# VHH binders against Uncharacterized protein MJ0119, part 6

Target 1, 224 residues: Uncharacterized protein MJ0119, of Methanocaldococcus jannaschii (q57583)
Amino acid sequence: MDSWNMKGSKMVDVNEITKYLPGFNCGACGYKRCDLFAEALLNKDVKLEDCPFLLRERFKENYEKLKEILKIKGKIKKEEKYIGVIDGYEADFLLKPLPNECSCRETLLIMDKKELKVGDYIRYRPLGCPIPHFAKIIDEYHGFYIIHVVGPSHRITGEKIEYKDVGIAIVVAFEGIVEGKVPEVGKTVKFIPKHCMMQKVHSGVVVQVEGKRVYIEGIDLKVF
Below, E stands for the ipSAE of ESMFold2; O stands for the ipSAE of ESMFold2 at other seeds; V2 stands for 0.75 times the mean of E and O plus 0.25 times the DockQ between their complexes.

## First folded at step 1 (VHH)

Design s01 (framework vhh_7w1s_2)
Fold by ESMFold2-Fast, scan of step 1:
Structure s01 (fold): chain B 224 residues (1-224), chain A 119 residues (1-119)
Amino acid sequence: as target 1 above (224 residues)
Amino acid sequence: QLQLVESGGGLVQAGGSMRLSCAASGFTVSNYMGWHRQAPGKQRELVAKIYSGSTAYDDSVKGRFTISRDNTKNTVYLQMNSLKVEDTAVYYCAAELGYWFEDSYYDYWGQGTQVTVSS
């Protein structure tokens, strides 16, 4: 029986898994807390080896225990294929939002001279995408803006929101959680951002991997 | 075992220079590394931080201290110039795990190295 059938049973299982995890709450596996990673393991959203510390000598016994527990509590999912809806291309993986976030993070190069700050809402059209995006700026570095795609106003917290129109923006990077085979740093990959309204295959170079959390850069969106 | 080991502390005269080293073992040097210090009777405070090509410094040390990284040696350094008596403290190396843009808590600390600046 699936531990998901009972809410109390699910929480007990999360606690059982969490006891054997490193307890660092470091985010390297793509989850801010080890108990959230434990929940993701039970959901089959991640693998044990997505925790970079679990494979170290100190945690060898923990790793073996966790493999045993997860073998009992869950099914191994079969290999998944990720096919872009609009163009039919096959992707290496699906890119999901970071835990508790509404979308994958996008890093934007904005050419508009409008004054922008963290917390602002913007409307932009990604270069190469026919659909306007509605986003909230969550960070800024070196002239780039990091955003969450929040969707149209009807999907936002019941307050009137004014969007600053910045025109066309270049999406220079994506950050999120891999669903599928985790890539290696330096590899050129094909991926589908889960928040993509067209579910189109994107490409880029992996510049950072921490468990299932990846940062991908790709001004040149070529797949070959 | 994940471990940070500081070295290079000691006694130095005011106006002098000192270089602290932090060697990481059991893991590759994190993108988020920092130096903190704790003077007698004071709270531990951030001195310098390095992350993915960026550096940050406390106002009290700007222009005097430089943090740097040697990935080949898996070591982070703090170069301290124009030392003041007020710089006397135990200096701690810290590693923060996570992504470049996150202001995360430091997850690993060294045992500390004493720096004493005499007048």
Scores: ipSAE 0.000, ipTM 0.093, lowest interface PAE 20.1, mean pLDDT 74

Design s02 (framework vhh_7w1s_2)
Fold by ESMFold2-Fast, scan of step 1:
Structure s02 (fold): chain B 224 residues (1-224), chain A 119 residues (1-119)
Amino acid sequence: as target 1 above (224 residues)
Amino acid sequence: QLQLVESGGGLVQAGGSMRLSCAASGFTFSYAMGWHRQAPGKQRELVAKISGGSTAYDDSVKGRFTISRDNTKNTVYLQMNSLKVEDTAVYYCARDLYPFGSEYLFDYWGQGTQVTVSS
């Protein structure tokens, strides 16, 4: 019941917020579109200061109006708990894929000397994980490979994909969108990558934060 | 305040060279930087990117274009050599949110600078 009224009210509130946002749809706040950022503001998932343009002189009046609107219309988010399925440890947040991506980004250090290029499909076992992963290389950087975990799609769709087996790889970084409390740069955090087949709590140091988008390096499993 | 300002565009004859500059300010974190271009009637494409000490180029410009960065001046450069008529486009400087480039999240870019290569 009332789903129509609830949907209409939420959309009106999103439009009211979006009206005062810069409208650049630039992604600097961690959201691809200003209306998605407006929805996140109403949900208390982000703060106004996560949009760097709202703090500029041109938008000072817009910032004050948005602050007042959010004081009235914003809902308070209850504390959420994220528990690892296998070992029962509590994480600070879930790490979700970037918009329109199939998994969080993993940065791999690969020991195998096979010739690899962007666009290749690989099979690897992450150091510290018993499960083989199937991935597509989407970028390269300083001898590291950035990948999406694509799963065993060839078994699901019948498509014949050749995976290059690279053996064990060290996952040196994760990138994605935080669901939960956004960490500060320099902090050691516990998180669950949403694409993790074991839903295991990982740890790392936050290197960069932009809105809810985070880059986390040096997975340290010593505390789990 | 985050700001990207391109300069150095203009008219050049085929086979010539041109250097574009992108002055950046307001960065609170280390970011990957790239040059994009958009020719009339075509989609905007990534031409060159620099992330830390690593560079990458579109196949159409490999060996001809060089991206570099002066961290002291917060300026990124695109040196374009052996220019072709098909390099004619508006060139945009863009910031990625993290050291590794992303094609999905729309970054802030500068106003663009026109490069026209005559035959």
Scores: ipSAE 0.000, ipTM 0.124, lowest interface PAE 17.2, mean pLDDT 74

Design s03 (framework vhh_7w1s_2)
Fold by ESMFold2-Fast, scan of step 1:
Structure s03 (fold): chain B 224 residues (1-224), chain A 119 residues (1-119)
Amino acid sequence: as target 1 above (224 residues)
Amino acid sequence: QLQLVESGGGLVQAGGSMRLSCAASGSIFSYAMGWHRQAPGKQRELVAKITSGSTAYDDSVKGRFTISRDNTKNTVYLQMNSLKVEDTAVYYCATPYYEWLGSDEYDYWGQGTQVTVSS
């Protein structure tokens, strides 16, 4: 059957677009190969009219079929949008925990003078967030604390955990795995940490990329 | 506002199976979800929990119960197999304790659903 799978991968979509392109690989659209132009069409970097051959009588059926396919792909991309629950803003990607970890890693600047060590449980409120967070310190470097947000496990499990209240903390970085398009180093991005209880869009600057693993600094809870 | 609604409870014979559902409604997504139960005359106990990437079970239900999550619907399921008379309890869905600027305006415990296992 000639049925399109709405959950198709980007590679499947590229192949479906490419079969209706002229196949000349001539560079007239700014790309040396038609499959690269197909990928650019799916990324919305170019439009169909940038291929001069699709505007010719010979390719009128191909042009109409491509418009249909791109309209359907637009619906899938709309359904794959990462929309913040509280504000309704769109994020560039979802940030997931590293493998086998319970949350994305947050790097905190803690102003409270309590003695803290790796393995301690803390209660903090991120500056700009109305919700107290419960976390475990997993590392420390250069005066910053790296934590996992564990949630209020004492409410979930009844487990007797002593949380050291450190008050307001500034979240200076996030680290995790990108679900969606991986950003480039130096880019300002909007993202939703998967563990965020508000599912609020955050902004920051990407400072390190290793495959789908990213480290983001300059965190703000305001986006525009 | 966040509300938890449990469903799927009822009467079942020992050795049978049952699936409970917990639908979290409202605009705030929950990081962690759990199932607790309270049998007559006993304290409320945790039986299963799920976070963003892991699950955990009480020893009394391990291998028999499975917790799962549909993140698109904010719904948590508890699949209960090989049920025993001792599993008879009111089952509660719970989320993390949530404070909004020092005010506890959210009740993150569901109303409960009764599960009765007969011999």
Scores: ipSAE 0.005, ipTM 0.221, lowest interface PAE 10.0, mean pLDDT 75

Design s04 (framework vhh_7w1s_2)
Fold by ESMFold2-Fast, scan of step 1:
Structure s04 (fold): chain B 224 residues (1-224), chain A 120 residues (1-120)
Amino acid sequence: as target 1 above (224 residues)
Amino acid sequence: QLQLVESGGGLVQAGGSMRLSCAASGFTFSDYMGWHRQAPGKQRELVAKITGGSTAYDDSVKGRFTISRDNTKNTVYLQMNSLKVEDTAVYYCAAGFDYIYPSLTEYDYWGQGTQVTVSS
């Protein structure tokens, strides 16, 4: 196995564990992202109980599943797959951030009447996702806002960031780097945005491909 | 081990001031830190909330109460000025990581509460 193959296998293992973690990337366990906590769990550096969310009623089933997965992972290496966290669907690929960016780019349709500018921080709930997202506006295009998801970690570190609450927003497109097989323009694909707090499988149509960089538009607002 | 400990309650005369403190241990503060109160025979209600760098207040306390954070001490404060007899209640510190809309005011961690009694 070369370093890329080893990284791919580790990502699959991390994705399998992260699938049942809360996905809030809140820092309460001592790690800024749930996938980093999943890596620490696989390395036996931390315990499941170090995540306070797993001790709650709504995550009791997740906690039990994680115990079983960690027991199996210590003995048997599973096949490589990109598996969605909540629903168990397999994705065609993982969508990673563009180089030097903190998240994949999302394009939002925002219906709230607040005045928004590039550089503003916003709080929104994506239609079809139960979790509010925290984001920075990085561009504007004909009334659509292009954002980076900055994650909940910034909010709990005590930084002086004021988020404008825009309510529910429709995510109409994603842009990022494909980890896996690069799709063709026009293909309907299933993918996991690496920054997705729930690591849920999304679907869309590929409208532009440049090497491994793809632009995907939503054809159905359902998340798999 | 994830624990909120309130302090600073007690008896105060109407028109007076009081500061409540909430020390968090075992975790970093979430964006959903707040103070709630419950008067006898009434439901628990939100008094003040910190979300990120922003603050929000119930209309009944706006201009009189101020919520603030000291991140180096992992402590949230509620400064209460111009106290009224109607402010008499048990005050609870709360922390939440509930990111599900519309449950944004739901808190997962609560302190034991501290009694504030405002006498005429």
Scores: ipSAE 0.000, ipTM 0.109, lowest interface PAE 17.0, mean pLDDT 74

Design s05 (framework vhh_7w1s_2; at its last look DockQ between E and O 0.01; V2 from the best seeds 0.00; counts 0 for: pae E 19.3 > 2, unsure alone 56.9 < 65, grease 29.1 > 24.2, SAP .847 > .668, placed apart)
Fold by ESMFold2-Fast, scan of step 1:
Structure s05 (fold): chain B 224 residues (1-224), chain A 119 residues (1-119)
Amino acid sequence: as target 1 above (224 residues)
Amino acid sequence: QLQLVESGGGLVQAGGSMRLSCAASGFTFDYYMGWHRQAPGKQRELVAKIYSGDTAYDDSVKGRFTISRDNTKNTVYLQMNSLKVEDTAVYYCARVYSDLFEWGPYDYWGQGTQVTVSS
């Protein structure tokens, strides 16, 4: 029976297909995102030629690689395990940034009385995290601030940034793209925000799902 | 637990090139990774770092060294060109949060790989 399991380990992974797709998320193939098209390819719901970019010269090697991979019967690889670094807990999935964004979106409740606006750079420590974060405010709704964690990116680029220190902030929500199995609305989940410096497993409740894009509230840094 | 394993070190002639690799295991691939080095009798210093596609280099190696990563292999590379005798050091792959705040307990280091540049 070990031979049967060994055959199963040759199944193709959705992520392996997505790596060779153009990554434009343009909708030309009938799917909003390339990773959804990759799932459809593995399910044999579509063909490679439904992506108009794969037949162009720039992507010819990608097209040949995808044909090789898809000659294996449309199956998925064994589920990847996501293990938190600092405490060793297993997460249900990784949460990746939205396309072209430097981090997952965090929604903060900030108790500090400094005047803050979209475009401001802040320094905060998430409640329950011992590490200060450097962030840019990208949006505001109903008194909450939506941010990108930009440190150490700004430090790496050498850009001179003045950060407003807001002290402790409560992280009330995360938004990003799931790597792994997409959760259902209403479920409690364990996840690792890919931008997390400790790679610590977080928990929360899924409030919204659109494809692999999820919005998670009720954030805690304590998990089982 | 996070493990970082360096490879590719060794002996090389001045003016030569060498590529170091750092394989990460026991965790998800981190956005922040760097290469540090420690020469005999000196403190450990940052050589190159990479975060979300952005790269930065110490002035002593700028234009000669290139840091890159392959997220599919969970590996970080340091391509070293135009090597000098003074580049001789133990090179460490690291995920180093102390580079932001000197906050040491969340820094993770590989075992180090020796690079010796002979004249």
Scores: ipSAE 0.012, ipTM 0.379, lowest interface PAE 8.4, mean pLDDT 78
Fold by ESMFold2, look of step 2:
Structure s05 (fold): chain B 224 residues (1-224), chain A 119 residues (1-119)
Amino acid sequence: as target 1 above (224 residues)
Amino acid sequence: QLQLVESGGGLVQAGGSMRLSCAASGFTFDYYMGWHRQAPGKQRELVAKIYSGDTAYDDSVKGRFTISRDNTKNTVYLQMNSLKVEDTAVYYCARVYSDLFEWGPYDYWGQGTQVTVSS
């Protein structure tokens, strides 16, 4: 940050990038504000497509303009050291969503079951996290609910979404794609879900591995 | 849109060689890709799979078939050598999650390419 120089050239800056981002400050890209994402774009730490809203048709013109401004060819190698923003703890890897999915899959134990079904939108507070989360139920497995974490869509899109408030829920599992060293089954791991708004290090035990796809149980928001 | 398109099949004499191609669009190869085959009157069976350099083969083709991936062309290949009449089948390129995760339909299959091995 303190290494920049103002040499009188018209450099592309954070404000020019931010102007064409959606501006929702939703955290879906892994950054809590869009200006932080813009800074990461300039530093080539992320891809433009990491903002899922830029992939939607309504932002097609913004996306094309940003590609022109950034003129990105190739990718600067990113360090394989993953530090949680909130905690400062080192994680073993990032956990990315499965292909064509908007977040890692989380499996929830929900105490107040309120006639839930696949497709429902819920509001919950994860036990151990002070921030309410919003999610879409994508599947059910023997009384557990598999979800995608979403932003508070009613604030982002303007379309009214009816969220069922289910209170406290326990996150019992995560599933996703490892970015980093792939763990062995049975190991306790520390990881950061890529789209976690808090960028908090999570821990758990790996119970299944297939290539880079992992299923992690025994989830604890407190790092061991 | 996610698609898998197979090509390279056809008629070949026993003992010959053939290379199948599977072009993928709409996703990155983030998980196992595989070749399956279905002979007349039989169920579809895995032949070979690949993920990030890891490969596995059915015993019936080990040493004769080689699966490989070209990330530049977003394409998976199956090199088939020393072909036998028993290799006659429709060959399908696939990305298959279902045998590891019971969470609904997330498998992707191509339409298949016919391989016919004569006498």
Scores: ipSAE 0.000, ipTM 0.095, lowest interface PAE 19.3, mean pLDDT 74
Fold by ESMFold2 at other seeds, look of step 2:
Structure s05 (fold): chain B 224 residues (1-224), chain A 119 residues (1-119)
Amino acid sequence: as target 1 above (224 residues)
Amino acid sequence: QLQLVESGGGLVQAGGSMRLSCAASGFTFDYYMGWHRQAPGKQRELVAKIYSGDTAYDDSVKGRFTISRDNTKNTVYLQMNSLKVEDTAVYYCARVYSDLFEWGPYDYWGQGTQVTVSS
């Protein structure tokens, strides 16, 4: 005689599932609304991981609750394997922000000949990434700009922040804290920046290591 | 100021065709774009999206609707063929939102254009 709450679909309805989904109604899972995705989950037409947002740290508790509700045994070990959501490739480690910073640092080569200074907010599209990014310039390095990736709060919260549109920029370096095995200088590595919305596997060459802090150049977003 | 303006909606007989346009101003057309629709009393629902040259469609419109874009005109289109009465809705275009703060995948919506399909 088992618990009625933990039994398969006979004790679960779509509303219970829907309230733990992210609620964006974005269509990334192939369904136009999250309640339709919830129905598909109950019908076993889709996998829970087909919603890419459930794999984010923000939704870790929701994901675990949904696994319990759907009797889906854990199929993901974020700490042992670092699998890119968009491409499915395995990374060597996650790259976290430096202490008290909102994102990993990126170093950009900006092609637009616009006047830029530390403190400016910019909008750019990374070459090789179809998703536009919003960022704050935090430093300049010999014609490169070091940035924190930020959200476009002016469009969601009504904040009056004016972003300079710099078009396409090349991400030439990442800097952050390794979660996982710290790499050796000179090695080519695969990594996932924590701030990457797509959770895409990146590659590059480790140029500097100090404890768990690493600086990675030669950034490549190609599959291999 | 960033704006998305839909046009091309109206009345059409079932089985007919219609093309919707979404003109963008204040930004270049480098983003993922989507078309959504909202029937009376319903939530907005994805119809089609275009990103990285790839397209995706709701099953109810696959084979009948085609999303495309013209970056020189800064415009996204939705070609709707073999229209059915159940396609009646307000159609919205949207820009795909990149958000590291996890506020959502879309950050801008047009005003909508009404499509009404008569028997």
Scores: ipSAE 0.000, ipTM 0.162, lowest interface PAE 15.7, mean pLDDT 74
ESMFold2 (binder alone), look of step 2: mean pLDDT 78; pTM 0.806

Design s06 (framework vhh_7w1s_2)
Fold by ESMFold2-Fast, scan of step 1:
Structure s06 (fold): chain B 224 residues (1-224), chain A 119 residues (1-119)
Amino acid sequence: as target 1 above (224 residues)
Amino acid sequence: QLQLVESGGGLVQAGGSMRLSCAASGRTFSYAMGWHRQAPGKQRELVAKISGGYTAYDDSVKGRFTISRDNTKNTVYLQMNSLKVEDTAVYYCAAEYLTGWSMDEYDYWGQGTQVTVSS
């Protein structure tokens, strides 16, 4: 994944945990490999008890060692860092597209009075961004348009796509999957939409959470 | 000025893997990036492209090659798996830099890196 370093402190931490796991790579804990389960333990996504073999007499000493290590590591382990390319600010998390979607969903307030419908391709410039964006309208809601940012896909694939130029649009919300710590409803957060062409840290208020899926509304463009 | 520098490449046996890197410097704004290749006596052809979260692949490499981007390092990667002798070519990194409202004069190319797949 983006901003992922498989060498260094995270790999070292995973190896410290993995050596005490059964090593069966059997999938019984919900992960295909024990090193992936170790990574999930360090991220607090799972419990030690989710590995059925750690509760057996043979692994009792391993289980006690892992409890000690995770308690200590949980106090001193640094979270993954997501740094904006343009501003250098640290975000709380990376916002990824929903499964099988090409971008996070953006909700736009389009000020142009051009007639638009679901399925249309548009060219817009987000208020506060110097780069024109290319998008496909995937839904509408009470005058707002929900879009996928397709990038300049006509330049990537060579397809002849007619883009309706709508000028400046305000991005009022984002929806996607959190990579990192999942926020609580009502919190103001800093995040990087994975599809953002500037990889800039955005801010907003979390309105809805379902597992790792979040809906975030941007009241303003302030970054702290 | 935007500069693209490819690295990686070299000799690998058929069925092997190789990762190419393309480091971009001089600009911090996002751009559409791609990998093209040119075999001797043939025209340059698309391999893979990325823009934001969207990716596109030539059918001949789909499922074997993966394009990815690390924006913190301003680097684009091409992970090549299950390499075939027919993948032998000079691989070029290309960028379309997006600035303001202007959509002209965007193509930038690296110097190329040789990939040779032996049977």
Scores: ipSAE 0.000, ipTM 0.225, lowest interface PAE 12.8, mean pLDDT 74

Design s07 (framework vhh_7w1s_2)
Fold by ESMFold2-Fast, scan of step 1:
Structure s07 (fold): chain B 224 residues (1-224), chain A 121 residues (1-121)
Amino acid sequence: as target 1 above (224 residues)
Amino acid sequence: QLQLVESGGGLVQAGGSMRLSCAASGFTFSTYMGWHRQAPGKQRELVAKISSGSTAYDDSVKGRFTISRDNTKNTVYLQMNSLKVEDTAVYYCATDYGFLVEYSPGHFDYWGQGTQVTVSS
């Protein structure tokens, strides 16, 4: 199985730093293992001078090399926790809009019988969400509608836009750009769509990955 | 339930800058947060709104004011540059309840207490 260490440049950086530490695992720096101290150095939680052995003549070259490496690598970003506001659940990643788009793409199953076309503005409530959503239809495919969530434009811009009320819709897919760890095709994931009004953790199954762009189906607002 | 607390107001000279903060606490279904102001003897007016990826400004402040949001702190900011004497007002932060508010221009459900901004010539 994949481990964080096999996928992370962070572990490579920790190993590179640890190589130049004294290796005594003595606890004098406040950490019982030199690899834990290396991680703390990269996170800027401690200083090189907190290891008393690095200040000795024997380790002068190690100290200078570590100073050089840390100048280049700087602070490793602490692994960001993406915590849903409503439930307090942790997500695997944040899903951002595609470049130049106002929201992640949502694919909707709309049961309402109103005639809809690309370019229409709609008001819908996602099944399982208590908040009405306002969206623009940007595409359609075999009875599914792909939309951008925009919001009630009259409140935002002062412009009057007629929204067709379609009632409850089922959100069947999301598409966007991953911020965080990119998932693998076939995996069940937890994510927060950046445009989500509740900042609620969603779950789904990854169907397609291209770089950081992902397409996620089987969407649920209930996670465990 | 929902509380809004503004900070950052005060006295500033014309041409100066000031940043207002609005911290929200408690449960909310808000998609929108905005800044309004009320000058002496005038009605309260909208100056800036923010939603996911979208901002809107009153024409009187476009190019001078910037609204931004930090969702991790549940805080909205109003950065005010090139301040004019006419910007003197009490500034209010406001938010909505998406499912409780019928579609209406400029309607907000919750308001902060206000913070005074005074711009001297």
Scores: ipSAE 0.000, ipTM 0.139, lowest interface PAE 15.7, mean pLDDT 75

Design s08 (framework vhh_7w1s_2)
Fold by ESMFold2-Fast, scan of step 1:
Structure s08 (fold): chain B 224 residues (1-224), chain A 119 residues (1-119)
Amino acid sequence: as target 1 above (224 residues)
Amino acid sequence: QLQLVESGGGLVQAGGSMRLSCAASGFTISNYMGWHRQAPGKQRELVAKIYSGYTAYDDSVKGRFTISRDNTKNTVYLQMNSLKVEDTAVYYCAADSPYFEIGYTLDYWGQGTQVTVSS
């Protein structure tokens, strides 16, 4: 019996909080789902005022009920739960960008035979993702391209930038900073890249760990 | 700035159908578009969403509602079939940034359009 969604007593506190939240799942509080914001409230990582809708007259009773519940529950175990927005799978951690970088690093295998170099801007669709991505190549190693996911040209430099369309690319690896429990080298993990537009759970094998910085290969292989 | 305008709401009998439209202006159509609804005395909830060609639905509407996109018109539609009294709500269109951006917020909301389903 596999279940990523705990419906028993261990989720009662999150459910008690979530039912009084606006339910928009709008991301205005910094979380894509209201239940993730509820978890953050229980862990004292955010405040009720971080949800702009709770401050409106329509939610006045919700706000007061939430204050009462949070006063009773206090700090709980700071066990963070990260649940994918689309599929409901639970991740072990969130993967955030390295300091001063605009996204987690992705390592791409690009099958298109275009000539590419560090500094080029590309458009690609990750294999298995329906959404086109726009990226800047920041490094290259043995035919793999390391990229930052970026927005269209005006958000990068204020000037129009030409993106080279490379078609489908295979995302081979991710690198970033763990928010949550740091994994061990060699472990298969589930994680959400913070820059993922769909906020889907990804899986991979941890290849390197340095403090909270991890390098994860996107291939999930298991041997007994 | 991206602006969203909903249309197509109104009164319909249970078992009927209705199509809502959401027109986006100010920017090229964004990567994420969704429909949310809010019934009287209840919180706003996600109904359906579309990312490029990918779609997802709340269980309560799955099989009855269909979200679609017309990129040439910068418009998203919600086709609602087999309507129930419980579907009565104000329906809101929402969009993420038209440019892929780290921050994970739905920055843009429409004004809402009322759908009333009578028995």
Scores: ipSAE 0.000, ipTM 0.130, lowest interface PAE 15.0, mean pLDDT 74

